# Ledger of designs, part 19: VHH binders against S-protein homolog 13 (SPH13)

Target 1, 133 residues: S-protein homolog 13 (SPH13), of Arabidopsis thaliana (Mouse-ear cress) (q5xv33)
Amino acid sequence: GRLELKNEISGVASVRKAKLAVRCWSNEDDLGWNMLKPKQSRIWKFTTMNMWPFQKTEFRCQFRSGFGTTNEDVVTVFSVKDGFRKQCGVGGDECFWVAKRDGFYLRRIVKDGGGDSRKKYVDVLKSKWVWKW
Below, E stands for the ipSAE of ESMFold2; O stands for the ipSAE of OpenDDE; V2 stands for 0.75 times the mean of E and O plus 0.25 times the DockQ between their complexes.

## First folded at step 18 (VHH; framework vhh_nb_b201)

Design n03 (from m06 with S52T; at its last look DockQ between E and O 0.84; V2 from the best seeds 0.00; counts 0 for: pae E 3.9 > 2)
Fold by ESMFold2, look of step 18:
Formats: structure tokens, sequence, C-alpha cells
Structure n03 (fold): chain B 133 residues (1-133), chain A 120 residues (1-120)
């Protein structure tokens, strides 16, 4: 599988306001806090195993931006469960998330079908940024 | 050098008003959220109000409707208008600059504080 997290925050005068702090962890590892510059991505590639003694693979993240955090403190950004994988679009083995000025989005691959096979994306808002103090 | 200087504290009767000011220097004021926090004796610092660089405001439930935070970017100053004061508002009030990093939001610079005392 593949998980990509991209910082597309723009439309601000200061690059300081466009940075994104993320902390992600999986079933096995806490990857710690990392800072993403504007236009920067973090990509994880992994093999999932759903057999004992191995656990189902999930990635969870926390986010901080110059405009706040997500409405929920912890966001699941990848899971092998069927209900979650289908949200990521066709195939369900790759999930792409995008932070924008106004919020945090899931970027889904959408098959146009028929006579136009060019792949398209739609960005689905998952949370506006909110201030929590 | 980042400097924050509060003023406007004092003794006031319950039901009265005070306006606190915080003059800022040593940084690009417009790029930062600014906050007011207070600390009563023996208590942890508690959030009072924040104003973002875009002008959006946030208030603690205990002060909502009575306190107003504002900023004047031309004067590098943040204000706290405190109305309908209660004895429970007695505390040292601190101005703080809000920053975030990989550890979270933090108050990386504080003023020295100004005492507000509300008598019954």
Amino acid sequence: as target 1 above (133 residues)
Amino acid sequence: QVQLQESGGGLVQAGGSLRLSCAASGFTFDDYAMGWYRQAPGKEREFVATITWEGSTYYADSVKGRFTISRDNAKNTVYLQMNSLKPEDTAVYYCARVEFDTSGWKYDYWGQGTQVTVSS
C-alpha cells in the first residue's frame, strides 16, 4: 500500500504560516512529529498483512497548521478495513491526503470511464482548520 | 529581542471595566496570533482569549460576552477590554505570543504580567 500526505497550503504572505506539522503512527511505530514545507509530501510505502500474528495496518495522524488543527484530534489516514479503503478511490491501496489553506482534504482518484480514460482527482473536505486552546 | 509589555491593570469594583494593553516589539507582529492568559494564586495559567493574524477571536467560556480581544497592527498592540468584572476575574494577566512547532502551540514569549484585582 501507499500513503501520501501533501502540504498544499498557499495564499499566505509568510512561508511560516504555510508550514504543516504532522505526527503519524502505525500499528508498530510512532513516527513522531515532522514539519512539511509548502508543496512538500511525506510518502509511506508498506506491505499489509491480515493474518495472525500480524495486525491489520492503520495509520493515524495529528495535524497542526498556521490556521489550527483538524476538528477531530486524531485522524485515520489509512486502514486495510474495506470500508476505509474504498474512500480512497479506485483500488483502495493508495490514499492521498492534501492540506490546503481552508482545511484538510482526501484526494480521491475517480475513474471517468468509457471514452476518456484519463484519471481524475476530486478533493473531498474532511475537516476545516479549527483553533483549539 | 522580542518584548511584550502589559499595562492597564489595577483595582476595580465588581461590575466595573478595565482595558489591558500589550505593546509588542522585536518581531513582525502581523504574522503572529496573540493571546491573553491569566493566573490566580495557586492555580495554573488559564486561557482567556486569542486573536489570530486574520483577526478571528476565541474566548474562554468564563469570559465570553464580557471580554473583547482586539489588535492594532499599526501600533503593534493587542488589547483586552474587560467589562462586567467579577471577583473571580482577579489574577495576573499575561500577554503572550503564540507560535507552533512540532511540539504544538506554545507561548514562546510572555510579558511580565499586570495585576487585576476585582473587589466585591
Scores: ipSAE 0.189, ipTM 0.508, lowest interface PAE 3.9, mean pLDDT 82
Fold by OpenDDE, look of step 18:
Structure n03 (fold): chain B 133 residues (1-133), chain A 120 residues (1-120)
Amino acid sequence: as target 1 above (133 residues)
Amino acid sequence: QVQLQESGGGLVQAGGSLRLSCAASGFTFDDYAMGWYRQAPGKEREFVATITWEGSTYYADSVKGRFTISRDNAKNTVYLQMNSLKPEDTAVYYCARVEFDTSGWKYDYWGQGTQVTVSS
């Protein structure tokens, strides 16, 4: 499996205000906590245990930002069982996660009408940032 | 060095109001979220309110609608306006700086606290 994440938190004066912390794990892997600075992108690869017809791999993450956390503390970002690609659309578009100052998004890469090689993206809000104490 | 100093506590009758202040120094104030906690006798310290660096506010359910947290970055001060006080609000109130790291949010500095007593 793969997780792609981009920190697009911007419009703030300091790195402190725009940083994104992420921890992801599965039954097989624990990626630990990682900090993404503004504009940074990371791609994590993780072990997929796909024993057809039993798809068991689930990759879960926690996201922390200066603006809060996701509404759900733990977010499933990948599931073989549920078909991650289905979340990207019927056409099997590419998706990755994006953090912005106003929330956490799933970015869908879609075909651009300008040609087969051209792509555009649509951001779908998955969660506003919330503070939980 | 980071310093937080609370003031404004005291004795007040139920239904009354108090305004707490927390003077901060030793760090870039507007880079940090600030918060208020309180600890009543025999109880654990509990969250009261937090204000982020951009001004978003969050409150404990027990104080929503009655307490207001605010900040003045020019004065490096965070405030807690407490209205409609109840005896159960009696506690030592602590000001805290919120630091965010890979482990999440934490309070890395606290003031000495100010006593708030609400009589029946």
Scores: ipSAE 0.272, ipTM 0.638, lowest interface PAE 1.4, mean pLDDT 86
ESMFold2 (binder alone), look of step 18: mean pLDDT 82; pTM 0.830

Design n04 (from m06 with S103E; at its last look DockQ between E and O 0.77; V2 from the best seeds 0.00; counts 0 for: pae E 2.01 > 2)
Fold by OpenDDE, look of step 18:
Structure n04 (fold): chain B 133 residues (1-133), chain A 120 residues (1-120)
Amino acid sequence: as target 1 above (133 residues)
Amino acid sequence: QVQLQESGGGLVQAGGSLRLSCAASGFTFDDYAMGWYRQAPGKEREFVATISWEGSTYYADSVKGRFTISRDNAKNTVYLQMNSLKPEDTAVYYCARVEFDTEGWKYDYWGQGTQVTVSS
């Protein structure tokens, strides 16, 4: 499996307010806590256990930002069962996660059929930041 | 050097009010969430309230509707307005700076505390 995450939290006066802490894990892997600075992108690779027809791999994450956390403390960012690729679009488009000031997004990359090398994307809000204690 | 200094504690009758203050120094105040904790005799320290750097507030269920946390960034001060005080609110109240890192949310600095006593 693959997880790509980009921190696009911006427009704040300090790096502290724009940083993003993330921990992701599955039954097979624990990636531990990682800190993403503003504008930083990271890609994680993890083991997928695909026992056809039983797809069992689920990759879950926790997020902490200067604007709070996701509504759900633990977010499933990858699931073989749920057809993650389907969430990216009918055409099997590439998806990755993006943190912004107003929330956590799934970015869908749409291939421009017109031969233009420019990739278009659509951001889908998955969770607003909330403060939970 | 990070410093947090609580004030405003004292003796008050049940149903009364107090306003606690916490003066902060040694760091960029408006970059941090601030919180209040309390510890009653023989009990563990418990969460009371937190205010984010942007002003979002959280309260323990036991104090919701009665306590209000606020901050004045110009004064580097966080406040706890306590109304309708109850004897069970008796505790030492601590101010704390909230931080998060690769280990999650934490309180990395604490004040010395201020005693609040509510008599029946």
Scores: ipSAE 0.403, ipTM 0.683, lowest interface PAE 1.4, mean pLDDT 87
Fold by ESMFold2, look of step 18:
Formats: structure tokens, C-alpha cells, sequence
Structure n04 (fold): chain B 133 residues (1-133), chain A 120 residues (1-120)
């Protein structure tokens, strides 16, 4: 599987205001804190599996921005559960998340049923930024 | 040089009010969130309130409903309005500038503090 987090925070006068700090972890790995500058992405690749006795792979993150954090302190950004994988779009093994000035979005591929090889996206708001400590 | 200068502290009776001010200089005030911390004798520093550059506020549970943080960007000043004061609010109050990095939120500069004493 593949997880991408992209910082698209814009519309502010200062680059300082557009920084995004993110910390992600899974059952197997703590990915640590990362600072994303405007237009930067961080990509993680991993093997998805469903282990007996019924342990499940899941990635969760915390966010800090100049505008605060997400409504939920911890956000699930990848899970092997079927419902979650469908939300990430076609194939379900790659999830693309985007931070914007007003909040945190899931970028979902909206495929063209007419056979066009180009892919289009829609951004679905998952959480506005909330100023809390 | 970043400078934060608190004022407005003093002695007040329980149930009374005070307004603290913090004059900021040496940086672009509008680009930073600001906050207040306090420290009572023999205790660790305690978070009180924070305000984002856009004016969003957040408070410690111990002061919610009694204290109000605000800012005036034209005057480069952050305020703490303290109502319904209690003896446990007695402390030195510090104004602070907010920063964040890969280790979390932090206050990277503090002022000299102003004493608030609340008598029974």
C-alpha cells in the first residue's frame, strides 16, 4: 500500500503560516514527526496484510498547523478494512491526503467511465482546523 | 530582538478582576499565535490560554469561563482579562510566543512575568 500526505496550505502572506507538522504511526511502525513545507509531500509505502489471529494494519496521524489541529486528535489515514479502502478510491491500496488552509482533505480519484486514461480528483473535507491544545 | 513585556499584575481580592497586557516587539506580531502561562511558588509552569493569529482561543479547564485572551494586532499587544479571581490563581503570569516544530507545539519566548496575588 501507499500513503501520501501533501501540504497545499496557501492563501497566507507568510510561508511560516503554511507549515504542517504531522506524526503518523501503525501497529508495526512509528513514522515520527515530519514537517511539510508548502507544496511538499511525504510518501510512505508498506505491505498491507491481515494477520491471524485477526490483527489488522492501520495508520493513524496527528496534525499541527498554524491554524490548529484536526477535530479528532488522531485521524485514521489508512486501514485494510474494505469500507476504508473504497473511500481512498480506485484500487483501495493507495490513499492521498491533502492539507489546505481551511482543513484536511481526502483526495479521491473519480474515474472516467468512458475509457479515458486520465484520472480526475475530488477533495472531500475530513476536518476543519481547530485551535486547541 | 524579540521582547515581550507584561504589565497589569497586582493585588486583588477574591472575586475581583484584573487585565494583563503584553507588549510585543522585535518580530512580525501578526504571524504568531500567543499565549499565557503561570507559575505559582513551588509548582511547575501551567498553561492558561492561547490565541491564534486569526483570533481563535483555547483555555485551560481551570480558567474557562473566567479568563478571556484577546489580541490587538494594531498595538502588537495580547491581553488576559481575568474575572472571578480565586486565591489559587495567585502566580507569576508569563506572556509567550507560540512556535511549532517536529517535536510539537512550544513557546519559544517568554516575558519577565507579572505577579498576580489574589487574597482571601
Amino acid sequence: as target 1 above (133 residues)
Amino acid sequence: QVQLQESGGGLVQAGGSLRLSCAASGFTFDDYAMGWYRQAPGKEREFVATISWEGSTYYADSVKGRFTISRDNAKNTVYLQMNSLKPEDTAVYYCARVEFDTEGWKYDYWGQGTQVTVSS
Scores: ipSAE 0.430, ipTM 0.734, lowest interface PAE 2.0, mean pLDDT 84
ESMFold2 (binder alone), look of step 18: mean pLDDT 83; pTM 0.827

Design n05 (from m06 with F100W; at its last look DockQ between E and O 0.75; V2 from the best seeds 0.00; counts 0 for: pae E 2.01 > 2)
Fold by ESMFold2, look of step 18:
Formats: sequence, C-alpha cells, structure tokens
Structure n05 (fold): chain B 133 residues (1-133), chain A 120 residues (1-120)
Amino acid sequence: as target 1 above (133 residues)
Amino acid sequence: QVQLQESGGGLVQAGGSLRLSCAASGFTFDDYAMGWYRQAPGKEREFVATISWEGSTYYADSVKGRFTISRDNAKNTVYLQMNSLKPEDTAVYYCARVEWDTSGWKYDYWGQGTQVTVSS
C-alpha cells in the first residue's frame, strides 16, 4: 500500500502561515513530528499482507497548522478495516490526503462521465481546521 | 526586539471585572496568533486563552464563559476582558506570541506581566 500526505495550504501572505506539522505512526512505527513546507509531500510505502508482524495495518496522524488542528486530535489516514480503503478511490490500496487553507481532505480518485474523460480527483473534507489547544 | 507590554492589572473585588491590554511591537502582528497565560507564585504557568490572527479563540476550561480574548490588528494590541473574577484568578498575567513547530505549540515571546489580585 501507499499513503501520501501533501501540504497544499496556499492563499496566505506569509510562508510561515502555510507550514504544517505532522506526527504519524503505525502499529509498528512512530515516525515523530515532521514539518511539511507548502507543496511538500510525505509518502509511506508498506505491505498490507496479513503476515506476522504486519497484521492489521493502520496509520494515524496528528496535525498542527497555522489555522489550528483537526477536530479529532488523532486522525486515521489508512486502515485495512471495514472498507476504509474504498474511501481512497478506485485503487483502494493507495490513499492521498491533502491539507488546504480551510481544512484536511481525503483526495479520492474517481472517474466522471464528461466528454474528455480522464482520471479525476474529488476532495472530501474530513475536518476543517479548528483553533484549539 | 520583539516587545510585549501588558497593562490594566490591579486590585479588584470578587465578582468584579478587569480588562488587560497587551501592546505589541517589533514584529508583523497580523502574522501571529497571541495568547494569555498566568502564573501564581510557586505554581506552573497556566494557559488562559489564545486568539488566531483571524480572530478564532480558545479558552482554558477554568475561564471559559468569564474571560474574552480579542485583538485589534490596527493597533497591534491584544486584550483580555475578565468578568466574574474569583480569588483563584489572582496571578501575574502574561501576554505571549504563539508559534508552532515539531516540538509543539509554544509561546516564543512574552511580556513582563501585570498583576491581578482578586480580593473577597
């Protein structure tokens, strides 16, 4: 599987306001806090096979932005459970998340029935930024 | 040369009100969130309230509903309106500039403080 978190915070006068601090961990690894600059991504590649010790893969993250944090302190960004993978779009084994000025989004790959059809995204809001501590 | 100067502290009776001000200079005020914390002698500093550069607010549970943080970006000033004051609100109040990084939310600059004393 593949997990990507991208910082697309834009439309602010100061680069400082557009940075994103992210802490992510899986069942197996805690990667600590990292800073994503505007337009930067963090990518994890992993196996979802049910093989010891890599059972029940889930990734969870915490976020801090210049506009606050997510409503839930801890957000599940990948899970092999209960159809979570289908929410990531047609591929299902690759999930793409995007931070924007107004909130945190799941970017799903979908197809639309328009004339000049190409693979398209729809961004699904998962949480607005909330100013809380 | 970031400077934060608190004012408006003093002695007030329980149940009374007081308004604190914090004048800021030496940085682009509009780019920063601001906050208030307080410290009683011998105690750890305590978060009181914070306000984003866009005016979103957040309060400690102990002051929610009684205190109001606000800002005037044209005057580079942050305020703390304190109503329904209790003796346990007695402390030195500090305004602070907010920053965040990979170590957490923090106050990277703060003022000299202003004493608030609430008598019964």
Scores: ipSAE 0.439, ipTM 0.738, lowest interface PAE 2.0, mean pLDDT 84
Fold by OpenDDE, look of step 18:
Structure n05 (fold): chain B 133 residues (1-133), chain A 120 residues (1-120)
Amino acid sequence: as target 1 above (133 residues)
Amino acid sequence: QVQLQESGGGLVQAGGSLRLSCAASGFTFDDYAMGWYRQAPGKEREFVATISWEGSTYYADSVKGRFTISRDNAKNTVYLQMNSLKPEDTAVYYCARVEWDTSGWKYDYWGQGTQVTVSS
C-alpha cells in the first residue's frame, strides 16, 4: 500500500500553527508519529496483505493540527476492500491526502483531456478540524 | 522565561460572578492555546475551559453555559468569566499554556493559581 500526505496549511505566522502530526498503522505496520512542516509532503509505503478473495489490509491514521483533529479520531486512509481506486473517482486512479486550514481533504488527481502530462485535481473535504478534550 | 499569573479570585455568594485573568509573558502568546483548570480540596485537578490560538473554545460540561473563556492577544491575557457560580465551583483556578505534539495535547506551563470560594 501507499499513503501520500501533503501539508498545505498556510496563511499562518508560525510553524506551530501550520504543522501537522500524523500516525498511521495497520495490522502489519506501525509508521509511528510523524510531524509534517508546512508545505511538506511525505509518502509512506506499507505492507499489503491480500488473501484472495479476502482483502484484509486496512491502513488507519490519526491526524493532529494546530486547528484541531479530525472529527473521527482514527481515519481509514486505505482499505483494499473498499477499492482505493473507487475513492479516487471514475476518471482518476491517483489520490493523496491534503491538510488545509479548514480541514482534511482527499485530493483526486484527474488526467487533463489535453494531454497525459497535465493533471488536474479536485479536493474533497473528508473532515473539518475539531477540538476535542 | 514563561510566566503565567492568575488574578481575580475571591469570595463570592452563590449565583454571583467573577472574572479571572491570566497574564502571560515570556512567549508568543498568540501562538498558543490557553486553558483554565481548577482543583478543589481533596480532588484532582480538572479541566474547566480551553481557548485555541484562533479563538475556538471548549468547556467542561459542568461549566457550560455559565463560564466563558476569552483572550486578548494584545494584552497577552486569557480570561475566565464565571457566572452563576455554585459552591461546587470552589477551587483554586489555574491558568495553563497548551502545547501539542505527536503525543497529543498537553499543558506545559501553569500559573500559581487563584482561589475562588463560592459560599452558599
Scores: ipSAE 0.411, ipTM 0.695, lowest interface PAE 1.3, mean pLDDT 87
ESMFold2 (binder alone), look of step 18: mean pLDDT 83; pTM 0.830

Design n06 (from m06 with T102V; at its last look DockQ between E and O 0.86; V2 from the best seeds 0.00; counts 0 for: pae E 2.3 > 2)
Fold by OpenDDE, look of step 18:
Structure n06 (fold): chain B 133 residues (1-133), chain A 120 residues (1-120)
Amino acid sequence: as target 1 above (133 residues)
Amino acid sequence: QVQLQESGGGLVQAGGSLRLSCAASGFTFDDYAMGWYRQAPGKEREFVATISWEGSTYYADSVKGRFTISRDNAKNTVYLQMNSLKPEDTAVYYCARVEFDVSGWKYDYWGQGTQVTVSS
């Protein structure tokens, strides 16, 4: 499996306000807590347990930002069972997560009509930041 | 050095109001979330309210609708307006700075506290 995450939190006066903390894990892997600085992207690879026809790999994450956390404390970011590719849309084969100031997004990479080499993206809001304690 | 100083505590009758203040110094105030905790005699310190650097607020269920946390960045001060006070609100109230790290939010500095006593 693969998780790609980009921190696009911007427009804040200090770097500390734009940090993104992430912890991801599965039954097989625990990636621990990681901090993404503003504009930083990171890719994690994890073990996929795919025993056809039983697909059981689920990768879950916790996200923390200076603006709060996702509405759901734990977010499933990858599921073989649910067909990760379906989340990318009918025409999309590539997705990654993006944190912005106003929320957490799934970015769908779509083919640009101008050629196979150019890609566009659409950001889909998955969760606004909520302040929880 | 980081310093937090609470004020505004005192004795008040049930149903009354108090406004607590916390003066902060020694750090860039508007870069930090601030919070209030309280500790009643014989009880553990409990969360009361938090306000982010952008003004988002969160309250304990026990004080929702009665307490309001606010901040004035120009004065480096965080406030706790306490209305409809109850005897069970009696506690030492502490101001705290909230730091954010990889594990999430934590309190890294505390004030000395101010006593709030609500009589029946």
Scores: ipSAE 0.399, ipTM 0.681, lowest interface PAE 1.5, mean pLDDT 87
Fold by ESMFold2, look of step 18:
Structure n06 (fold): chain B 133 residues (1-133), chain A 120 residues (1-120)
Amino acid sequence: as target 1 above (133 residues)
Amino acid sequence: QVQLQESGGGLVQAGGSLRLSCAASGFTFDDYAMGWYRQAPGKEREFVATISWEGSTYYADSVKGRFTISRDNAKNTVYLQMNSLKPEDTAVYYCARVEFDVSGWKYDYWGQGTQVTVSS
């Protein structure tokens, strides 16, 4: 599977306001805090497993932006469960998330058979940024 | 050089009000979040309130509903309106600038503080 987090925060006076700090982990790894500059992405590629001893593959993250955090402190950004995978778009094995000035979005990849060879997507708001401390 | 100067402290009766001010200089004020913390005698520093560069606010539970943080970017000033004061609010109050780094938000500059004393 594939997980991408992209920082698309823009429309601010200084680069320092547009940074995004992320800390992501799975059951096996804690990846620590990472800073994403505007237009940068962090990408994880992994084999999805949903069988013992790996009862599920899930990634969870915390986000800090110059405008606050997500409403829930911990956000599940990838899971092998069918309900979650369908929300990520066609196939459900790739999830793409985007931070914007006003909040954190799930970018669904939508296969469009009409006239355009590249993938199309729609952004779905997951959480506005919340200033909490 | 970054400077933060608190003012507005003093002696006040329980149930009364005070308004603290923090004049800022030496940096681009509207690019930074700002906050207040306090330290009572014999106690550790305690978070009070923060305000983002866009005016979003967050408060400690102990002051929520009684204190209001605000900012005036034209005056490079952050305020703390303190209502319904209790003797437990007695402390030195510090204004601080909030910076964002890889480990999260932190205070990176603060003033000398202003004393608030609330008598019963």
Scores: ipSAE 0.404, ipTM 0.717, lowest interface PAE 2.3, mean pLDDT 84
ESMFold2 (binder alone), look of step 18: mean pLDDT 83; pTM 0.831

## First folded at step 19 (VHH; framework vhh_nb_b201)

Design j01 (from m06 with V98L; at its last look DockQ between E and O 0.83; V2 from the best seeds 0.55)
Fold by ESMFold2, look of step 19:
Order: structure tokens, then sequence, then C-alpha cells
Structure j01 (fold): chain B 133 residues (1-133), chain A 120 residues (1-120)
């Protein structure tokens, strides 16, 4: 599968306000904290496994922005469980998340069915930024 | 150079009020979150309140409902209105400028502090 996390924070007076710190991990791997500049993406590609009850592909992240954190401290951004996979769009193996000034969004790619090859998407707010300490 | 100058501390009776001010200079004030911390004798410095650059606020449980942090970006000033003061609020209060990176939110400058003493 594929997980993309993009920083689209904009509409701020300085680049310093638009930075995004993220820490993501899977069951076997902790990628540590990383800083994403505006318009920067981080992409993970991985093998999706669900053959064993104990071996499930799941990615979780924590965020810091100049506007706070996500409402839940830890956000699941990819999971092989059927309920989650359907939320990411067609196929369920690729999830695209976008941080914006007002919050954290799931970008769901949709097909418009009109014969036009251009993709469209819908951004679904998953959490506003919350100023908390 | 970054300067933070606290004022407004003093001696007050329990149940009284004080308003602390922190005048900031040497940086673009609107671009920073600001906070208040305090340190009582023999205790570690503790968080009191923060305010984001856009005015969102967060308070320690011990002061919530009694203290109000605010900012005036035109005057480069952050305030702490302290109502219903108790003897346990006695401390040196520090204004701080806040920054974050991959290690978390940290203060990177603070002032000399202003003494608040609450007596019964």
Amino acid sequence: as target 1 above (133 residues)
Amino acid sequence: QVQLQESGGGLVQAGGSLRLSCAASGFTFDDYAMGWYRQAPGKEREFVATISWEGSTYYADSVKGRFTISRDNAKNTVYLQMNSLKPEDTAVYYCARLEFDTSGWKYDYWGQGTQVTVSS
C-alpha cells in the first residue's frame, strides 16, 4: 500500500507558522519526529499484510502544528481493517492525508464517471487543530 | 535582542485580583505563542497559561476559571488577569516566548519575573 501525508498549511504570515511536525509508526517501525515544510509530502510504500491475526498493517501518527495538535493524540492514518480501508477511496490500499491551516483532512480520490480522465477529490475534515498542552 | 519585561506583581489579600503585563520587543510578536509560568519557593517552575498567535488559550487546571491570558498585538503585550487569588498562587511569575520543533513546544526566552504574594 501507499500512505501520503502532505503539509498544505497556508494563509499565514510566515513560513515558520506553517511548519508541521509529524511522528508516524507502524507495528514494527517508529519513524521518529520529522518536520514537513509547506507543500512538502512524506510518502510511505509498504506491503499490506492481513494473513495472521497478529500481523496487521497499521500506521499511526502524532502531529504538532503552529495551531495545535489533533483532537486525538494518536491518529490512525492507515489500517488494513475493512472499515478503515474503504474510507481512503478506491482500492483501499492508498491513503492520502492533508494538513491545512484549520485541521487535518483525509483526501479521498473519487472518479467522476464522465469519461474525463482528470481525477477529483474530496477533502474530509478528520480533526481540527486543538490548542492544548 | 529579544526582551520580555513583566510588571504588575505585588502583595494582595486572598480573594483579590492582580493584572500582570509583559511587554515584548526585539521580535515579530504576532508570530509567536506566548505563555506565563510561575515558580513558588522550593518548587519547580510550572505552567500557568498559554495563548497562541491567533488568541487560542489553554490553562493549567489549578488556575482555570480564575486566570485569563490575553494579548494585544498592537502593543506587543501579553497579559495575565488573576482573580480570586489564593495563598497557593504566591510565586514569581514569568512571561515566556514559545517555539516548537521536533522536540516539542519550548520556551526560548523569558523575562526576569514579577513577584506575586497572596496573604490571608
Scores: ipSAE 0.459, ipTM 0.740, lowest interface PAE 1.8, mean pLDDT 84
Fold by OpenDDE, look of step 19:
Structure j01 (fold): chain B 133 residues (1-133), chain A 120 residues (1-120)
Amino acid sequence: as target 1 above (133 residues)
Amino acid sequence: QVQLQESGGGLVQAGGSLRLSCAASGFTFDDYAMGWYRQAPGKEREFVATISWEGSTYYADSVKGRFTISRDNAKNTVYLQMNSLKPEDTAVYYCARLEFDTSGWKYDYWGQGTQVTVSS
């Protein structure tokens, strides 16, 4: 399993305001808390489990930023063999998470069927930041 | 050095109002979330309210609808407007600076506190 996260929080006066803390864990692994600076990307790898009929990895992440936390304390990412990501849909698209100023997004990389080699992105808001304690 | 100084506490009757202030110095105030805690005699310190650097607020259920946390970045001050005060609100109120890192959210600096007493 793979989790890719990019911190795209921008438009703030200080790096401190744009930092992103993330903790991911699965049944097998707890990766602990990590900090992403603005524009920083990181990949976490999790053990893939054989869950018949598919190989899959299920893990959860908690995100915190200067703007608060995700609406839900835990975000679940589900990945299956052959690059299939349950949250990304079907079609060979790849997804990764993006933190922005206004919330947390799932970014889908869409292949252009028109022969354009340029990658297109579709961002879907998954959670606004919520200031809660 | 980081300093937080509370003021505005006092004695009020039930149903009354107080406005607490916390003057901050020694750091870039608008980079930090701020919060208020209180500690009543014989009780543990409890959360009251927090405000983010951009002004988002969060309140304890016990004070929601009655207390308002705000900030003035130009004055490096965080405020706690307390309305409809109850005897149960009697406590020393503390101002705190909020921080988060790989260890999570925490308060890293505290003021000395200001006494709030609400009589029946």
Scores: ipSAE 0.452, ipTM 0.719, lowest interface PAE 1.2, mean pLDDT 87
ESMFold2 (binder alone), look of step 19: mean pLDDT 83; pTM 0.834

Design j02 (at its last look DockQ between E and O 0.82; V2 from the best seeds 0.59)
Fold by ESMFold2, look of step 19:
Structure j02 (fold): chain B 133 residues (1-133), chain A 121 residues (1-121)
Amino acid sequence: as target 1 above (133 residues)
Amino acid sequence: QVQLQESGGGLVQAGGSLRLSCAASGFTFDDYAMGWYRQAPGKEREFVATISWEGSTYYADSVKGRFTISRDNAKNTVYLQMNSLKPEDTAVYYCARLEFDTSGTWKYDYWGQGTQVTVSS
């Protein structure tokens, strides 16, 4: 599987206002806080074996921007549970999240209509930024 | 040179109101979030309120509903309107500039010298 987090915050007067701090962890590891500059991505690639213990793989993150945080302090960005992967689009093996000036979005991979092998996607707002500092 | 100058403190009776001002200079005021904190005698400084560069506000629970933070970017000034004052609000009030650091937090990087607020009986 594949998980991508991308900072697309733009249209601000200063690059310092466009920074995105993320803290992500899986069941077994906490990576601490990292700063994503505008247009930067963080990508994880992983293998999910066809065995029941691996069906508990989850990635959770906290997000902080110059405009605030997400409504929920902790956002699940990948999970094998309860059809979560289908929310990421067709195939469900790749999840793509995008931070924008106005909030945090799921970039959903949708069905390609008409035989072109290029993927199509739709950005779905998951949380506006909330100022709580 | 960043400079923050508080004013408007004084003595007021419980239940009264007071408006603090913080004049800022030496930086592009519109680009920064600003905040107020306070320190009572013998205690550590505590958070009071913040305001983002876009005007979004956040308050400590102890002052929510009684205090209002605002800003006037044309005057490079942040305000704290303090209503329904209690003796427990007695403290030196400090204005601060917030910076978004690499640890993903908003931290104060500059603060003023403070203005005394005393709420009597």
Scores: ipSAE 0.443, ipTM 0.736, lowest interface PAE 1.9, mean pLDDT 84
Fold by OpenDDE, look of step 19:
Structure j02 (fold): chain B 133 residues (1-133), chain A 121 residues (1-121)
Amino acid sequence: as target 1 above (133 residues)
Amino acid sequence: QVQLQESGGGLVQAGGSLRLSCAASGFTFDDYAMGWYRQAPGKEREFVATISWEGSTYYADSVKGRFTISRDNAKNTVYLQMNSLKPEDTAVYYCARLEFDTSGTWKYDYWGQGTQVTVSS
């Protein structure tokens, strides 16, 4: 399994305000805290579990920014061989996470059925930033 | 160098109000979250309130509804309006700068000297 994250926090005067921290972990892996600067992207790989009949990886991530944290302390991502079942659904769609100024999004990459190899993005807000301690 | 200076403390009766101020210098004030802590005699320092760089606030349950944290970026000052004060609010109140470091955690990295708040019954 894998998680792709992009920091698209923009419109702020300083990097300090636009940085994104992420920690992901599973039962098998703890990737620790990582920092993404604005416009940076990163991919995390997790151990895939063989759970018949599907290969899947379940992991949780915590996201923090200068604007706060996600509503939920932990965001769970469920990845299967054919995609993210919990987050992206089925059908070969690919998803990755995007942090924006107004919140945290799941971005889905959808194939344009019209023969145009152009990838379309659908962003779904998953959590507004919450300033909590 | 980073400096934080609290003011506005004093003696008040229960039910009274105080407004604390913290003057900040030595850094870009509007890039940082600020907060207040307090420490009563014989007790550990405890969180009171925090305000983000854009003005989002968070409060300890013990002060929620009574205390208001605010900031004036033009004056490089963070405030703590304390209403309906109780004897239990008696403490030294400390202003602090909040840093979001590479560890992904918020921590206060600089503190003022504190100002005494005493609430009599």
Scores: ipSAE 0.578, ipTM 0.792, lowest interface PAE 0.9, mean pLDDT 88
ESMFold2 (binder alone), look of step 19: mean pLDDT 83; pTM 0.826

